# Designs tried in a protein design chat: VH-VL binders against Glycoprotein 24A (csbA). Part 26

Target 1, 102 residues: Glycoprotein 24A (csbA), of Dictyostelium discoideum (Social amoeba) (p16642)
Amino acid sequence: MVDLKITLVNEDGESTISGKGHPLPAPLIFPPIYIFRFTQYQTEGKLWDKNEFQIKSGKIEFDGEEYDIPESKGTWSKDDEENAIDVNLHLFRPPEKFFPKN
Key: E = the ipSAE of ESMFold2; O = the ipSAE of OpenDDE; V2 = 0.75 times the mean of E and O plus 0.25 times the DockQ between their complexes.

## First folded at step 25 (VH-VL; framework fv_burosumab)

Design L4 (from J2 with light chain R53K; at its last look DockQ between E and O 0.21; V2 from the best seeds 0.00; counts 0 for: pae E 8.6 > 2, placed apart)
Fold by ESMFold2, look of step 25:
Structure L4 (fold): chain C 102 residues (1-102), chain A 119 residues (1-119), chain B 106 residues (1-106)
Amino acid sequence: as target 1 above (102 residues)
Amino acid sequence: QVQLVQSGAEVKKPGASVKVSCKASGYTFTKYYMHWVRQAPGQGLEWMGIIDPSGGSTSNAQKFQGRVTMTRDTSTSTVYMELSSLRSEDTAVYYCARQSRYYGAFDIWGQGTMVTVSS
Amino acid sequence: AIQLTQSPSSLSASVGDRVTITCRASQGIDSALVWYQQKPGKAPKLLIYYASKLESGVPSRFSGSGSGTDFTLTISSLQPEDFATYYCQQYYNYFTFGPGTKVDIK
């Protein structure tokens, strides 16, 4: 697991989630879904008030690198048993080092 | 070795449906998204939709909502596109195209299937 | 939706000429831009992806550049087999194609 921060911007402003992150497998659908599982997380902003969201822009920060998020969409869900949040983002180009190549 | 082979040309009447097949070979069928793109005579390329062959999920261009259905058969590595309620303006060459794994580029194309809609 | 335009719509050139084709997006698309070549009666062929990356087997006389809204395909020394129509395509949000640029023999 690595320190992971995702910043998302919509009409309501900027929202963030940060914590310890690792990838989870996802179905291969269009546009591709990438799942970021966070533990020891904290959230900020209004975007997390809904389980489904549209994204105007954003960024992913991990391992000293920054990856831009274009206009897209996503969802999130909470796993109360593991005290974790899964953030599902539709990305065409994922942060390569975070997701192992297949 | 990697290739997409499409079914043969079709001639249809207005109001009919057409189903075009696209057989993939030389690669792992379920690892790549497949697209349908058409080109009317003398015109440019028009994106119709995409299918994820692993689960069968699809997304269609708004222009074709309610008229296009894409399916796949993983046992034969084949994608199908069915266009219903055909009109004369649907006369075109229909291509299947494989999306590269990490980019939205279409790196492998089928040979194209001419569909002629004529009364 | 993201619209693409191409300029010029057609051009005439001689073997050996340097040819430049532009593609302009209606909004910023980062480097999510693709170039294809299509000859009459044939399927399109991938040339350039991610704005500037050359597809395997494509001659090095082809190159792509640009980011954001303005993109260029360049053929450094036109060959007889390069007479074709060239299309740009974006994949930043869904998929759209440019209208094409026809490159003819002078």
Scores: ipSAE 0.007, ipTM 0.617, lowest interface PAE 8.6, mean pLDDT 88
Fold by OpenDDE, look of step 25:
Structure L4 (fold): chain C 102 residues (1-102), chain A 119 residues (1-119), chain B 106 residues (1-106)
Amino acid sequence: as target 1 above (102 residues)
Amino acid sequence: QVQLVQSGAEVKKPGASVKVSCKASGYTFTKYYMHWVRQAPGQGLEWMGIIDPSGGSTSNAQKFQGRVTMTRDTSTSTVYMELSSLRSEDTAVYYCARQSRYYGAFDIWGQGTMVTVSS
Amino acid sequence: AIQLTQSPSSLSASVGDRVTITCRASQGIDSALVWYQQKPGKAPKLLIYYASKLESGVPSRFSGSGSGTDFTLTISSLQPEDFATYYCQQYYNYFTFGPGTKVDIK
């Protein structure tokens, strides 16, 4: 687990989720799907008021590196047993720099 | 140095299966996607499919769905591509190719494996 | 599926010539375009990625440009070792290759 911050922008403004997180295995699709699991996290912004949302742009800050998020569809779900939240980003186009799976 | 070394040439009958191997060295095997690309004699490059770093997921070109199986063995840093129900049209050089970590470019290629399908 | 075309399919040039190869996508692919060089009996070699980024170790005489649907590979001054077939490849939606452009000696 490392510090992970995801910043997402849509028509409603900027939203963020940050905390201890890591990528999860995702279906092999191109453009890619990013799946992240967070623990000890905090959220800000209006995107988190709904389980599904559209994304205009964003960025991932993970382990000292930054990765862009293009137009995408986002979803999230909570795992109460593990006190975690999963964030799914379905990219509509490839980013400039892919977030590595490993 | 980073390299991919593929198995030797194969000669198969129609209807048979072929399994080509691709051994990686010189880099962290489990961090990179691997692709398979083939090239019929005198023809262009044709993308066949991709396998993720863990080997848990694959995606194939529609043309090969149901006929191609990609696997990888972390312990030996080897990726495999098995093509079944071989046809004469499958005669080609088959390449494994590593995808760069941050782009959809294939930065390292195997030397190729010639597969000949003939009755 | 995204289709790529290349122009010309083949060309003849002399050492020192400026060579331009075009790749066109059936739809917009932003900058998700790659160029490869392939010599007979050899595996392809990565030249340009992300439309215009030069792969490490590739001579500066090679350059890539374009975005959206039209892309260009340019060899500013053709060298003897540059006679080969060049392929473009997109990764905007899965992966597909162009048909290739053969550069022969005039």
Scores: ipSAE 0.817, ipTM 0.940, lowest interface PAE 0.6, mean pLDDT 96
ESMFold2 (binder alone), look of step 25: mean pLDDT 95; pTM 0.963

